# Miniprotein binders against p81326: the designs that were tried, part 130

Target 1, 226 residues: p81326
Amino acid sequence: MLHFGGFIMEINHISKILEKEREEYIRNKVEEYLKQGFSKDDAVNKANQSWRTYIGHRIQDVIYNLLKKFLKDSGLKVTTDKALNNRNLPEELDKVKRLIAINYGEYLFLPDADVIVYKVENNDIKIIAIISVKNSFRERRFETTYWKLKLKESPVTSHIKVFLATPDKDNEISYKCPNGKPKKMRIILEYELDGIYFLKEDFEETEKAKHFGKIVEDIIEISKKL
Below, E stands for the ipSAE of ESMFold2; O stands for the ipSAE of OpenDDE; V2 stands for 0.75 times the mean of E and O plus 0.25 times the DockQ between their complexes.

## First folded at step 11 (miniprotein)

Design Bg15 (at its last look DockQ between E and O 0.84; V2 from the best seeds 0.77)
Fold by OpenDDE base, look of step 11:
Structure Bg15 (fold): chain B 226 residues (1-226), chain A 83 residues (1-83)
Amino acid sequence: as target 1 above (226 residues)
Amino acid sequence: SDLEKRAEQLIEFAEYLIRLAEELLEEGRPKYAIQWLKLAVRFLQMALELARKNNLDELAERIEKLIERAKELIERAEKIKES
């Protein structure tokens, strides 16, 4: 990949830029909640929760747009679970929605799918990958793993690759055995998922744990085998 | 060529970042707009390098104009930040 190093470096800046907003965002939200009559402690807690939601959506949007642009020339299309949450879907997206649905007997539910990559061949849709984008793992640490396991249970969805993309700001899964102690979450996520992609430099690289800059090539390669 | 495609991908992503920065400017957040614009410029510079190495003069010119636009937006954002 020409300029792979430069591209990788710039990808790392995405999360860094977003994190620069945190202090100002928190301050403004604390002030807002104080004006609404919340206690200082409640205001701080609510502000932090608001930030987690905000930053999560922001990073998901940036990654979605990145993948959309960099996969386009490979004939791959990109959508989101949010885009599928409409009553009136175009035929193509309605098919995508049906092809990622998980059966719970009387009900079908969609997995958490921040980014969905698919291809259209001869009017048939093939789902290639689902990418879960997580800024932090404070909540629902194994949610992506749950969805991967559920997708594996059906021959309709078992082929779908499930990837996790994260800057791992708190270094929760960056290393497998820091100080000789196994990190349960890293080990389980790496074992169960098809890949983990880091939007940072400081992590333990393995066959499944890679820099986010490699995700485009990996997805393209997978798409050729399906 | 594959290089032309890569350059175009970088351009399109940079254009997305520029739009994101413009939205932030409209929200009165020039400090953060500047950060995204600087990132956009870096992606455009990567695209420009690819274009120049492959003698794609028209593409290079297009990229240079986009860089100029992004820099103008940075200057505007800096003025807003100082006001």
Scores: ipSAE 0.782, ipTM 0.915, lowest interface PAE 0.6, mean pLDDT 92
Fold by ESMFold2, look of step 11:
Structure Bg15 (fold): chain B 226 residues (1-226), chain A 83 residues (1-83)
Amino acid sequence: as target 1 above (226 residues)
Amino acid sequence: SDLEKRAEQLIEFAEYLIRLAEELLEEGRPKYAIQWLKLAVRFLQMALELARKNNLDELAERIEKLIERAKELIERAEKIKES
């Protein structure tokens, strides 16, 4: 029996590495933008925007690769919304795309999902979970809950689990009642979503708010019930 | 075979981390490449513990070679950092 405590501890190092990259990344980008002729204020703003884009893509890529490697031997496949937007979709991915599409009258749209987990049984595809990766809650605060609610509206998508994965470095959702005051965003996200997975050690753990390292076993367990 | 599958998963994820670090080295960012390589070694060490405890000698030797490769990359990255 493998002890998962060590795995969970090592997964939290991903967040630590990402945080250590921030300061030098921003400094180097400010210097680069100054050389391009931007004012100091503009260079700082551009460097912070560059970091947010970089860190968002890095976290998504790491999560995608982690899930792909650790889920494959359980018969689970992993794809991304970027892959589903390719013009030349393989038939399997085209089916995945159609199974998560949401009807808006005469229009069909994909939910904003960074990573999608599905299985194939006897050539039938079943969507297991959608993982949204958020590095900041300044913008797009409740988009993940919106998509969960939309997926619940149809019997063909209501089984799909919707998870949020986040480093939450600014502690925007890490605690339910910091300083005795309910944190609205944490309370609503935890209530509406199927789970929140933190890429850090310092947060209030609950049945739905967990260390990211637990996501693999949770997804496998859910897939066995479907 | 479940323990062997888990070791292979750890190896494959570590190999991804090594490739990520190699990309960072190409971008001239050895300090961060070293951090990702050290994380890869941690996952490989977990896989090695699984292999050794279960007497999977062939697998253990393969993992040891991967750890040696990752450590050589760390040394290379440290040299680049100091240049």
Scores: ipSAE 0.696, ipTM 0.890, lowest interface PAE 1.2, mean pLDDT 88
ESMFold2 (binder alone), look of step 11: mean pLDDT 88; pTM 0.863

Design Bg2 (at its last look DockQ between E and O 0.82; V2 from the best seeds 0.72)
Fold by OpenDDE base, look of step 11:
Structure Bg2 (fold): chain B 226 residues (1-226), chain A 83 residues (1-83)
Amino acid sequence: as target 1 above (226 residues)
Amino acid sequence: SDLEKRAEQLIEFAEYLIRLAEELLEEGRPKFAIEWLKLAVRFLQQALEEARKNNLDELAERIEKLIERAKELIERAEKIKES
């Protein structure tokens, strides 16, 4: 087996590279908002908010493309919730969309699904996993957990694995009990989700909390059991 | 082989990173383009070492060409950055 040890280490640089963009991005956005007539303080706040959205999308896109490439040879397909938001979907994606939908009685809604992994066998689509990609947990801390619990409520979706991928920059969930104090968020996320994958080295590894380098292999293994 | 498949996957991902860097260059962001290109080169270098170790000469040659392309783009980006 190609010990992708080096590959694993290089994944950690993705977050570092993205963070290097921050200063320039913020400066440019502040200037833009100042030109729009906002105060300096408002411009800075808006720029920071814009950055959070931007960096979130960037990391999601990188991870999506990574998984798409590394799962392809295993016969696995990858899509996103954004790709499913079209009115006119190919039949395959329309089926994917329906197979991840959550029932709210009169309405069906999709879970937040940054990456959706599925396979097609004998013209049947099987959803394997949903990966939520989060750069930080400052907002919507348990959103992924909510979607996991909702997916478990239906026999149609209960088999779908839900994973979280994160660099966890602020060390919010990297350790369970740093300094003897339980980190509620780490404990709950690890308990409720099928796995947490870190794009960093400095974290407490457990059966469910692994380095992101393990995610491809884990997804392939799961796919063989479905 | 599983090795060849993994190497091909690394190549394809590195190509994605190179495209991302090219887009950043078009946006006038050479500093960040360089960072992604350096990452692509690092991935490709690892793939190259593995290809060579396993006597996958054709694959090694493809990887080397892609590394060269990425390095050329870095040089171009550095010139743009200094300009």
Scores: ipSAE 0.641, ipTM 0.862, lowest interface PAE 0.8, mean pLDDT 91
Fold by ESMFold2, look of step 11:
Structure Bg2 (fold): chain B 226 residues (1-226), chain A 83 residues (1-83)
Amino acid sequence: as target 1 above (226 residues)
Amino acid sequence: SDLEKRAEQLIEFAEYLIRLAEELLEEGRPKFAIEWLKLAVRFLQQALEEARKNNLDELAERIEKLIERAKELIERAEKIKES
């Protein structure tokens, strides 16, 4: 049992730091696009899209490095969908890729996952969990639940835990019944996924909806059962 | 031990955060580098507390040096930010 109390609280600073960067990032990008000859409306739209890409990659990189460091001593390895999309994969990563692939008849596709946790025992690979990082839920709202349902359709992949990690800045899924009304998105995500991990303090905590800092212990405990 | 492993994990993650901050300084973004460095110091302080509680003097000295380095980077970044 690891006591991550202070660690759990410090993780919430990640989203605070990222929000401080947003205003300056967007301002600089708008200026850059205006200099390229885009209209003001186009420059603002492009700057906001650029921010969404930037912050998504930044959060994924932080989560990847966190999990890699904290899971290493438990015999768990971590990779990313970007690493799995490289040509000429090492044998280990090629196996990871094949073990999460979903069959669509003559086609095989990977879930749109950001971070993958797996275990290697005697050259056998066991996929433990897939973590999807979502900054907002406007576009691709239920993509993570779709992939969980597809993974459940096969005995080979049905054991794979599917987690969502999010700062949820705009409180799109932070509460089950905000203002007394059920939030469909939160309820469905919590029902279908194995866990939702928030990179902030203010959300409705449940058995599946937790502070992100708890993800390390949860993954370790799951790995002991597989 | 598990306590020593936990401290080492905190150190390694803090070192990652310091590298992230150094990249931001190279990009001319000292305001945000300072915030990431402060976070790294917080993790190092937790690791230091654990090392001291368990009388891991060699580890504690290593952590103290890392905290000093991070604080020096913060001071450098503050000067860059104000210029």
Scores: ipSAE 0.721, ipTM 0.890, lowest interface PAE 1.0, mean pLDDT 87
ESMFold2 (binder alone), look of step 11: mean pLDDT 84; pTM 0.806

Design Bg3 (at its last look DockQ between E and O 0.86; V2 from the best seeds 0.77)
Fold by OpenDDE base, look of step 11:
Structure Bg3 (fold): chain B 226 residues (1-226), chain A 83 residues (1-83)
Amino acid sequence: as target 1 above (226 residues)
Amino acid sequence: SELEKAAEQLIEFAEYLIRLAEELLEEGRPKFAIEWLKLAVRFLQMALELARKNNLDELAERIEKLIERAKELIERAEKIKES
């Protein structure tokens, strides 16, 4: 239903809007860091780092809210790892937290989970999917893959789908073999993850690599099988 | 209906974008606010099309009011940007 062309096009605009802010953001941050006594080069570097963090959070928030709104009518709930990072959680979220935890022997740790989709049926919580939202792949390129593999190791979490959502602005994973050269990152991510969803048009579509506009329907379909 | 649900989803997301834009206005970032407001309007226009196609007149009227509000916010933001 939401996979109509207009919706797809507007999703693509999200990334474009975010990129439009960059120049102004960088300029303002550079000025701020210069006032703090940093050199021009240091100020620029810090501004760029700040931008990466800022834009990463912005896109995650937008995607979270998008999924929250578009999954609501399907009876699906959405939360984030940030929401789970609280000492006093409601019972429901405490259960969600426990159901995504990874066992490291003496310790339990949560996977990076920008968005967590779950359903509540008969007072039981079922985790459906974790979506990692990445604006760029400059650091920790296979972190999402690591978490997917760790989740697969436990029967408690092995059913959880792990998706990557990205505008891939730098075309790091948009194509498998551009110019006949395999892109290791795209191939590995597509192989290990349950899906990659692009907030752009210019990418190689496969069974697992799809436009972000399809993610809602895919999650709903998965939820019906769990 | 499924179309009505889709329209409501689009409305709710657009309302989120409007709130986001309002926050950006408060932060003194009118240029960026305008971009999100324009996106909100486009989502509302999609919702309006769905409402009209399904003869949901009350919903259509509600959406039109939201579009008007978003446009007013754009005008306000433009004035702030020029100031």
Scores: ipSAE 0.740, ipTM 0.899, lowest interface PAE 0.7, mean pLDDT 92
Fold by ESMFold2, look of step 11:
Structure Bg3 (fold): chain B 226 residues (1-226), chain A 83 residues (1-83)
Amino acid sequence: as target 1 above (226 residues)
Amino acid sequence: SELEKAAEQLIEFAEYLIRLAEELLEEGRPKFAIEWLKLAVRFLQMALELARKNNLDELAERIEKLIERAKELIERAEKIKES
C-alpha cells in the first residue's frame, strides 16, 4: 500500500461529515423524548446522551471498515469487541478473545478495545494492536491507559500496541502545553499509550501523536516485527 | 502489483461508503448521504489516478463507471432533498 498525502487528508473528513448530523439528530431525538412524556430538560439531556452513543458507534464502524479494507492484503485481520462478545464464537475469534482478556478471579473482561488487529501465521494467532475510539474525554478519560498498563503486566500480552483514535473536536488533547500550561491528559495519554491518531488536521504532531491516516502503515510495520 | 492492490483497497472502501450512503437514502436522510457519496468519489478519483499512472486501463474503466454511479446517486439524493 502506498502512503498518499491526499489519503490522509480525506480520511480526516470522516469526523467532519458525522458532526454535520448533530443538530438535526438532537432536534429529532428531543421531539421523540417529549412525545414519551419527558420534561424539556430531561429530553434535551437524553438527546445529547443519545447523540454521543450514536456518533461513537458510527465513527467506530467507519474505522473498523477502513482498517479491514486497508490491512487485509498485508495478512492482517480485524475484529471488534462486539464480535468477541458473541455467544456463538468461531474458534479463531475465541482464540483472539482469550489472548486479550484480563482475568479478575471469577470474572473475565476484555480491555477497552473497540477494534482489534491480529494476524494468523501457521495456525498461530498474534495480537498486533488494540484501537480505542474516543470522541470526547469528559468521561473515562484514562480508561485506555489503564488497559495498556494491565496488558503490560504479562509477557503474553506486553507486546500488544494500544492506540487511541479521536477527532478531538474540542481540543481536549490536541496540544501538550496550550497557553503555556501542560495539559495533563495529553501528556499522560501520549506517555502511556503507543500512539494517538487524530481524525483532524489541527493538533501538535509528535512521534506518537499522528494523523489517523498513518495508522495503517504503522500497524503493518509493527506486524513485521512480530 | 502493489499499486494495483492500493487502488483496489481505495475502491473497496469507497464501495463501503456508497453502501452507507444508500442506507441513509433509504432512511430518508439524503443530506448526509450526499456527504458520504462525495467522500466516496474522492477515494475513487485517487484510485483512478493510480490506475492511469500505471496504464491499468481495465481497472481505470471500472473505476470511471463507479464514479459515474456515485454521481448519479448524488443527483438522485439532491432531488429527494429538495422534495
Scores: ipSAE 0.734, ipTM 0.901, lowest interface PAE 0.9, mean pLDDT 88
ESMFold2 (binder alone), look of step 11: mean pLDDT 86; pTM 0.844

Design Bg4 (at its last look DockQ between E and O 0.79; V2 from the best seeds 0.65)
Fold by ESMFold2, look of step 11:
Order: sequence, then structure tokens, then C-alpha cells
Structure Bg4 (fold): chain B 226 residues (1-226), chain A 83 residues (1-83)
Amino acid sequence: as target 1 above (226 residues)
Amino acid sequence: SDLEKEAEQLIEFAEYLIRLAEELLEEGRPKFAIEWLKLAVRFLQKALELARKNNLDELAERIEKLIERAKELIERAEKIKES
């Protein structure tokens, strides 16, 4: 129903704002840690850790609110893994939690799902997609593909689309073969996941690697097939 | 009404961005609050364009008021930044 394509430029500005915020945030945090008595090297490392925590929350919150606003009139609902970890869970969300849980014998765990899209039909819940939000690929590079493979193992969860959303400011996965050399991380992520959505302009676009602004249309189309 | 729904979604997301900017202003980060407010204005301007091209006059007037409010917040944030 929605024509989101006219807003691709505006979505790219989110990426620019996030990158501009990084420099000042880190500079201020380094000064703060130096005043606390940390060495220069320790202050820089702590500032970068602080940034990764801060920006991860910021990006996830922006994506959650964007999806919630733009999917609402298509009968699609959005929640987060933070909301699912609340002690007193509403029955609807408790059902969502149970529908994405993965069995490890005597243990039951949620996949690392930052944002979850689902629909309710005839009092039944169907999970449509999970969006993993990643600011950097320095650590846990393939964790999202692990969860996709685990979800594929059960008929209850095998339909769930697993997407990655990222600004990828350091170009860690933006191109498949930079300088003629295959980038293993990009190639594996694109192969295994249902889609990669970039919060920036400069990347190699493919059938699975797209501008983030296209995610709303894609989720709506997928929901019609399920 | 599909055109009105599209405009309302743009407005609702812009209102979220304005709230985000207000939080940054409260945290003493006026420079970044201004950037998020400018983005909110871009979404509102797109909604206004849609409303005007489709003769949704009441909606256009509402969007114009929101743009003015966002610009007022930018002016306040600029004053704080220069302090």
C-alpha cells in the first residue's frame, strides 16, 4: 500500500547523522575517562566501547519506531527483544516469545532478535520477520546467520525472515569483491540471510542487499504470502 | 485516504524524531538535536508536498504548524549551542 521509494534520500540522512555524532561522542568520552585517571590508550578503548553500546541502542530505537509507524496500517505489529524480556509479559507478547524460542534440550533461548515483526489473525500470531541491527562487524560477525540456520531447523520457525540492518560505515560488508577479492563476510551474510538493508548510500546493491528504505515494502509483500 | 495515511505515517515518524531531539537537548547535546530536528522537517516537508498535491488542505495546515514548531526548537537549540 505504501510507496516508500520517494523517501530513500531522507533515510540516508539517518546514517549521516549517526556518523557525525560518533566523532564528538568519542572525543567527549575520552576526555571524561582521562579525567577519571585512565591512560590515553584505556580511555580510547573505553570510549569506543561506550559508543558501540550507545549507538546500538540508538539505531535499534530508530528502526523500531520507523517500522512501527510505517507497518501499522498493514495490520503488522512490531516488538523488540527488550520488550519480550519484561517480567510481566502481556499474553500476546508471551505468545510471540514462545513462537521464536529455540530448543537446546533442557534449555529454551530466544535468538538475538532486536526487532520482531508479526501479525495477528483469528487470535493466532504469525512471526513475519526478525531484524538484527548491527553497527559494526568487529565481533560476532556471523551470529545473525547462526540464528537464521537455527530458525530453519523447525517447521514452526522456518518461515521467519531474518534481516540485517546496518549503517556499515567502515565498509566491512558493503561490497562483494572490493579490489577484485571476495569479501567472505558479505558473501556469506548475503547468501544465508533473507536480506541486508543498508542505512547509507554507497554499497553494492543486489536482490538481497538493499537500501533500508525498501524494508517496509518488502515486509508488507512477505506478509501477504504467509 | 491511502494518500492521507501515507502523510500521517510521515508525520508520526517526524514527531518521534522531534521527541528524540528534545531528549538530546535535555542531555545537553544541542548540536545533535538540531540535526535530528532538520531530519524531522525533511519528513514533514515531504508530507506537506503530498498533502498539497492532493488538495488535503486541513492536513497541510496541520503539517505547516508542525514545521513551524520544529523550526522554533531548532532556534532554541542554536541559542543553547552558542551559550
Scores: ipSAE 0.639, ipTM 0.871, lowest interface PAE 1.4, mean pLDDT 86
Fold by OpenDDE base, look of step 11:
Structure Bg4 (fold): chain B 226 residues (1-226), chain A 83 residues (1-83)
Amino acid sequence: as target 1 above (226 residues)
Amino acid sequence: SDLEKEAEQLIEFAEYLIRLAEELLEEGRPKFAIEWLKLAVRFLQKALELARKNNLDELAERIEKLIERAKELIERAEKIKES
């Protein structure tokens, strides 16, 4: 898309928008937890955890809807792991679910897949990409990497691209070697994943680390090779 | 055209943001709604510039109407916030 990159720069504001609500959200949740009988410290901790969950979901929802709209004309479809957690799935989504499942011997489990991009050709489903959307890396820093490695272990899933989308608010992975010190998490994530897409301007760009504005084009290109 | 398709995608995404803001207004969160509406307007303004540069008059008109709607919702949200 010729102009998508320029338009998507506005997505950088999503993180800023969400942060404006943080103080009020935390205050209200603290009050709620205090009324439930929690200690002040517990209430604050729970409120912060609630916020992390809330903001994570909001960003995921926005990114999902964005990708859904901008990939539509390319004949690509988008779903989420949440949508796959239903007992009664449409046939198409049931196939998607099966095609991303990871084998653990007696059990099949789904990877964390905030966004799943797939195409339908001649009634066959081809999974193109999984996008993990993370607001921060405070918890489960390498979870996306784990799922990528697990997907590689099967010929059924080895072709699936795994991308990380993040505003990286805390600058945890924005640069590889700030002040000459290697950022382990950035280096590992960039090495193991198929791409990292930043919803911000201030980051070290590489072949795999790009602005989020490039993700639609990259996904479309991948879809043509599958 | 590819340009028209891209503009339509931008419009649809902006409409999603507007709906999100409307939901937030219903939840009694006008301040948060306003921020999403402002984002929608920014997207739409860029789309409008693109439409105008390429003489897509019908598309430009649709975008303008949607901007107006978003602005009206902002005004409404601001009134709710002050009340």
Scores: ipSAE 0.573, ipTM 0.839, lowest interface PAE 1.0, mean pLDDT 90
ESMFold2 (binder alone), look of step 11: mean pLDDT 87; pTM 0.856

Design Bg5 (at its last look DockQ between E and O 0.80; V2 from the best seeds 0.76)
Fold by ESMFold2, look of step 11:
Structure Bg5 (fold): chain B 226 residues (1-226), chain A 83 residues (1-83)
Amino acid sequence: as target 1 above (226 residues)
Amino acid sequence: SDAEKRAEQLIEFAEYLIRLAEELLEEGRPKFAIEWLKLAVRFLQMALEKARKNNLDELAERIEKLIERAKELIERAEKIKES
């Protein structure tokens, strides 16, 4: 069972560890770029971009491994958008890819889905949930909601739950009405998505906005209904 | 049993964290390897508590060995950090 406070507390440590790495990572990268001949301003910009890529991949990998370990005893499998982009896919993953693709007439595109949860029963594949992992909301603030709306347009994909997982270090979506003012981004994300899962302690909990440690049980419960 | 399955899940995730820390040590980043190893020990301690509460002695022994290995890695990483 994943509802005990210790598990939730330790999961929130993941984002704290990653933040402690930031200063040293950026400093080392600035030095590396300066040695390559970049100006100081260019080296700083490149180092910050490198950090955003690094931390995004690290969070996704940790979430992937957590879900993979905690969901497998419930007959649930986990893959990533990176795995689905390989040129020669095993048949199972090729089916997963086809089951999340969005039709734009003569074109097919995959939604932005960092982590995908599915099950295989009676040689049939059912997509359960897609988890989008966001460290910051400066760019692509509502991309996840766009993909949820597109998935709802087809009976083949309308059942797929779309979740957002985030440390939200800058409190961009942690509260609905900070300082008495409605936060548009939090309100729209919570309204449109099936859930927001925070990798930290300090946020406004609701039926859809929860500690990340709750996501495993939520996915298992959803899978029983499909 | 549910308790045994939960303990195994915690162990497997902790083993992933240990491998992540080992990679960081190979990259010469012992400070952050220590942080990930400490987190792995916390998950192993949760697994151990669950195993002991349910009298899963063989599992508890396995978890204790994993905790000891993780603590040895922390000690090694701290020496690397100091040099």
Scores: ipSAE 0.766, ipTM 0.911, lowest interface PAE 0.9, mean pLDDT 88
Fold by OpenDDE base, look of step 12:
Structure Bg5 (fold): chain B 226 residues (1-226), chain A 83 residues (1-83)
Amino acid sequence: as target 1 above (226 residues)
Amino acid sequence: SDAEKRAEQLIEFAEYLIRLAEELLEEGRPKFAIEWLKLAVRFLQMALEKARKNNLDELAERIEKLIERAKELIERAEKIKES
C-alpha cells in the first residue's frame, strides 16, 4: 500500500512546485516577446499561452516518470503518445500503438494518451490503462471523455481503462455540487471515465474520484484481471 | 521484499527529480532546482524510513548517500541563486 500519508502529501507538492515557476516564467516570456516587437498586451497573452503549454508538459513528464517507477516492479510498462510518434518504432511500441488506435474508416488515429500502461505476457501486449494528465480544463474539457467513448466502441480497445489525473488548480471538477449547484463537468467526467485522480487534498472523494496516490494500486489490480 | 521494492521505487523517482533539478540549474533556474531537490530529499527520507524499519542497512546507507548528494546540490544551487 503506497498509502504513505507522506507519499500523498508529496504528490500534492508537485503541483505547488510547478505553480511557483509561473511568475518567473511569465516575466521572462513577456520580456522575450517585447523584444520581438509585440505589444505589452500581446506579449502577456502569448506568455500565458506559452505557460499553459509548458506547465502541461512538465506535469505530464513528472506523472509519467512517477508511474513508470512505481509500476515497474509489478511487471507493468509505461510509455507515452509522444514516444509513439516515430516512424521507426521498436516492435513492442509499434504493437502498443496499433492496440490503442481508433478506427475512423479510412483512417486510424490515436487517442490523446499522455501515459499508456501495458503489460507483456508471452509476447502478447495488453493495454491496461490510458491516463490523461490535465493541469486545467480551460480548453477541451471533454476531450478525455470523447476518447473513452471511442475506445469503448471497439472490442479491441473496449477493455482499456481511461483515467484522468489533475491537480484541478481552478477547482473546476473538485466537487460535484458546491453550494447546491451541480458541476456539469465533474459529473460527466466521473460518469464517463473509469476514474479521476486528484493531485490535491481538497476534493470530493467518491468511488471513481480518488487521490492520485491510489492510482498505482488501482492499475495493478486492473492488470491482474486482464 | 515488498519494503525493499517500495524503497527502490522511491529512490528511483527521487533520482529522476535530482536530474530534473540539475537540468534547471543548467538553465540558470536555481530557485526551482532547489524546490525539486527538496522534494527529492523528502522521497529519499521516506525510503530511508522504510529501509531502517525493515533492517535493510545496505539500502539505508545508499539512501543516506543520495540524501547527502541532494543536499550538496541544494547548497550549490543556493550559492548560484545569491550570485
Scores: ipSAE 0.804, ipTM 0.923, lowest interface PAE 0.6, mean pLDDT 92
ESMFold2 (binder alone), look of step 11: mean pLDDT 87; pTM 0.854
OpenDDE base, look of step 11: ipSAE 0.801; ipTM 0.922
ESMFold2, look of step 12: ipSAE 0.701; ipTM 0.888
ESMFold2 (binder alone), look of step 12: mean pLDDT 87; pTM 0.852

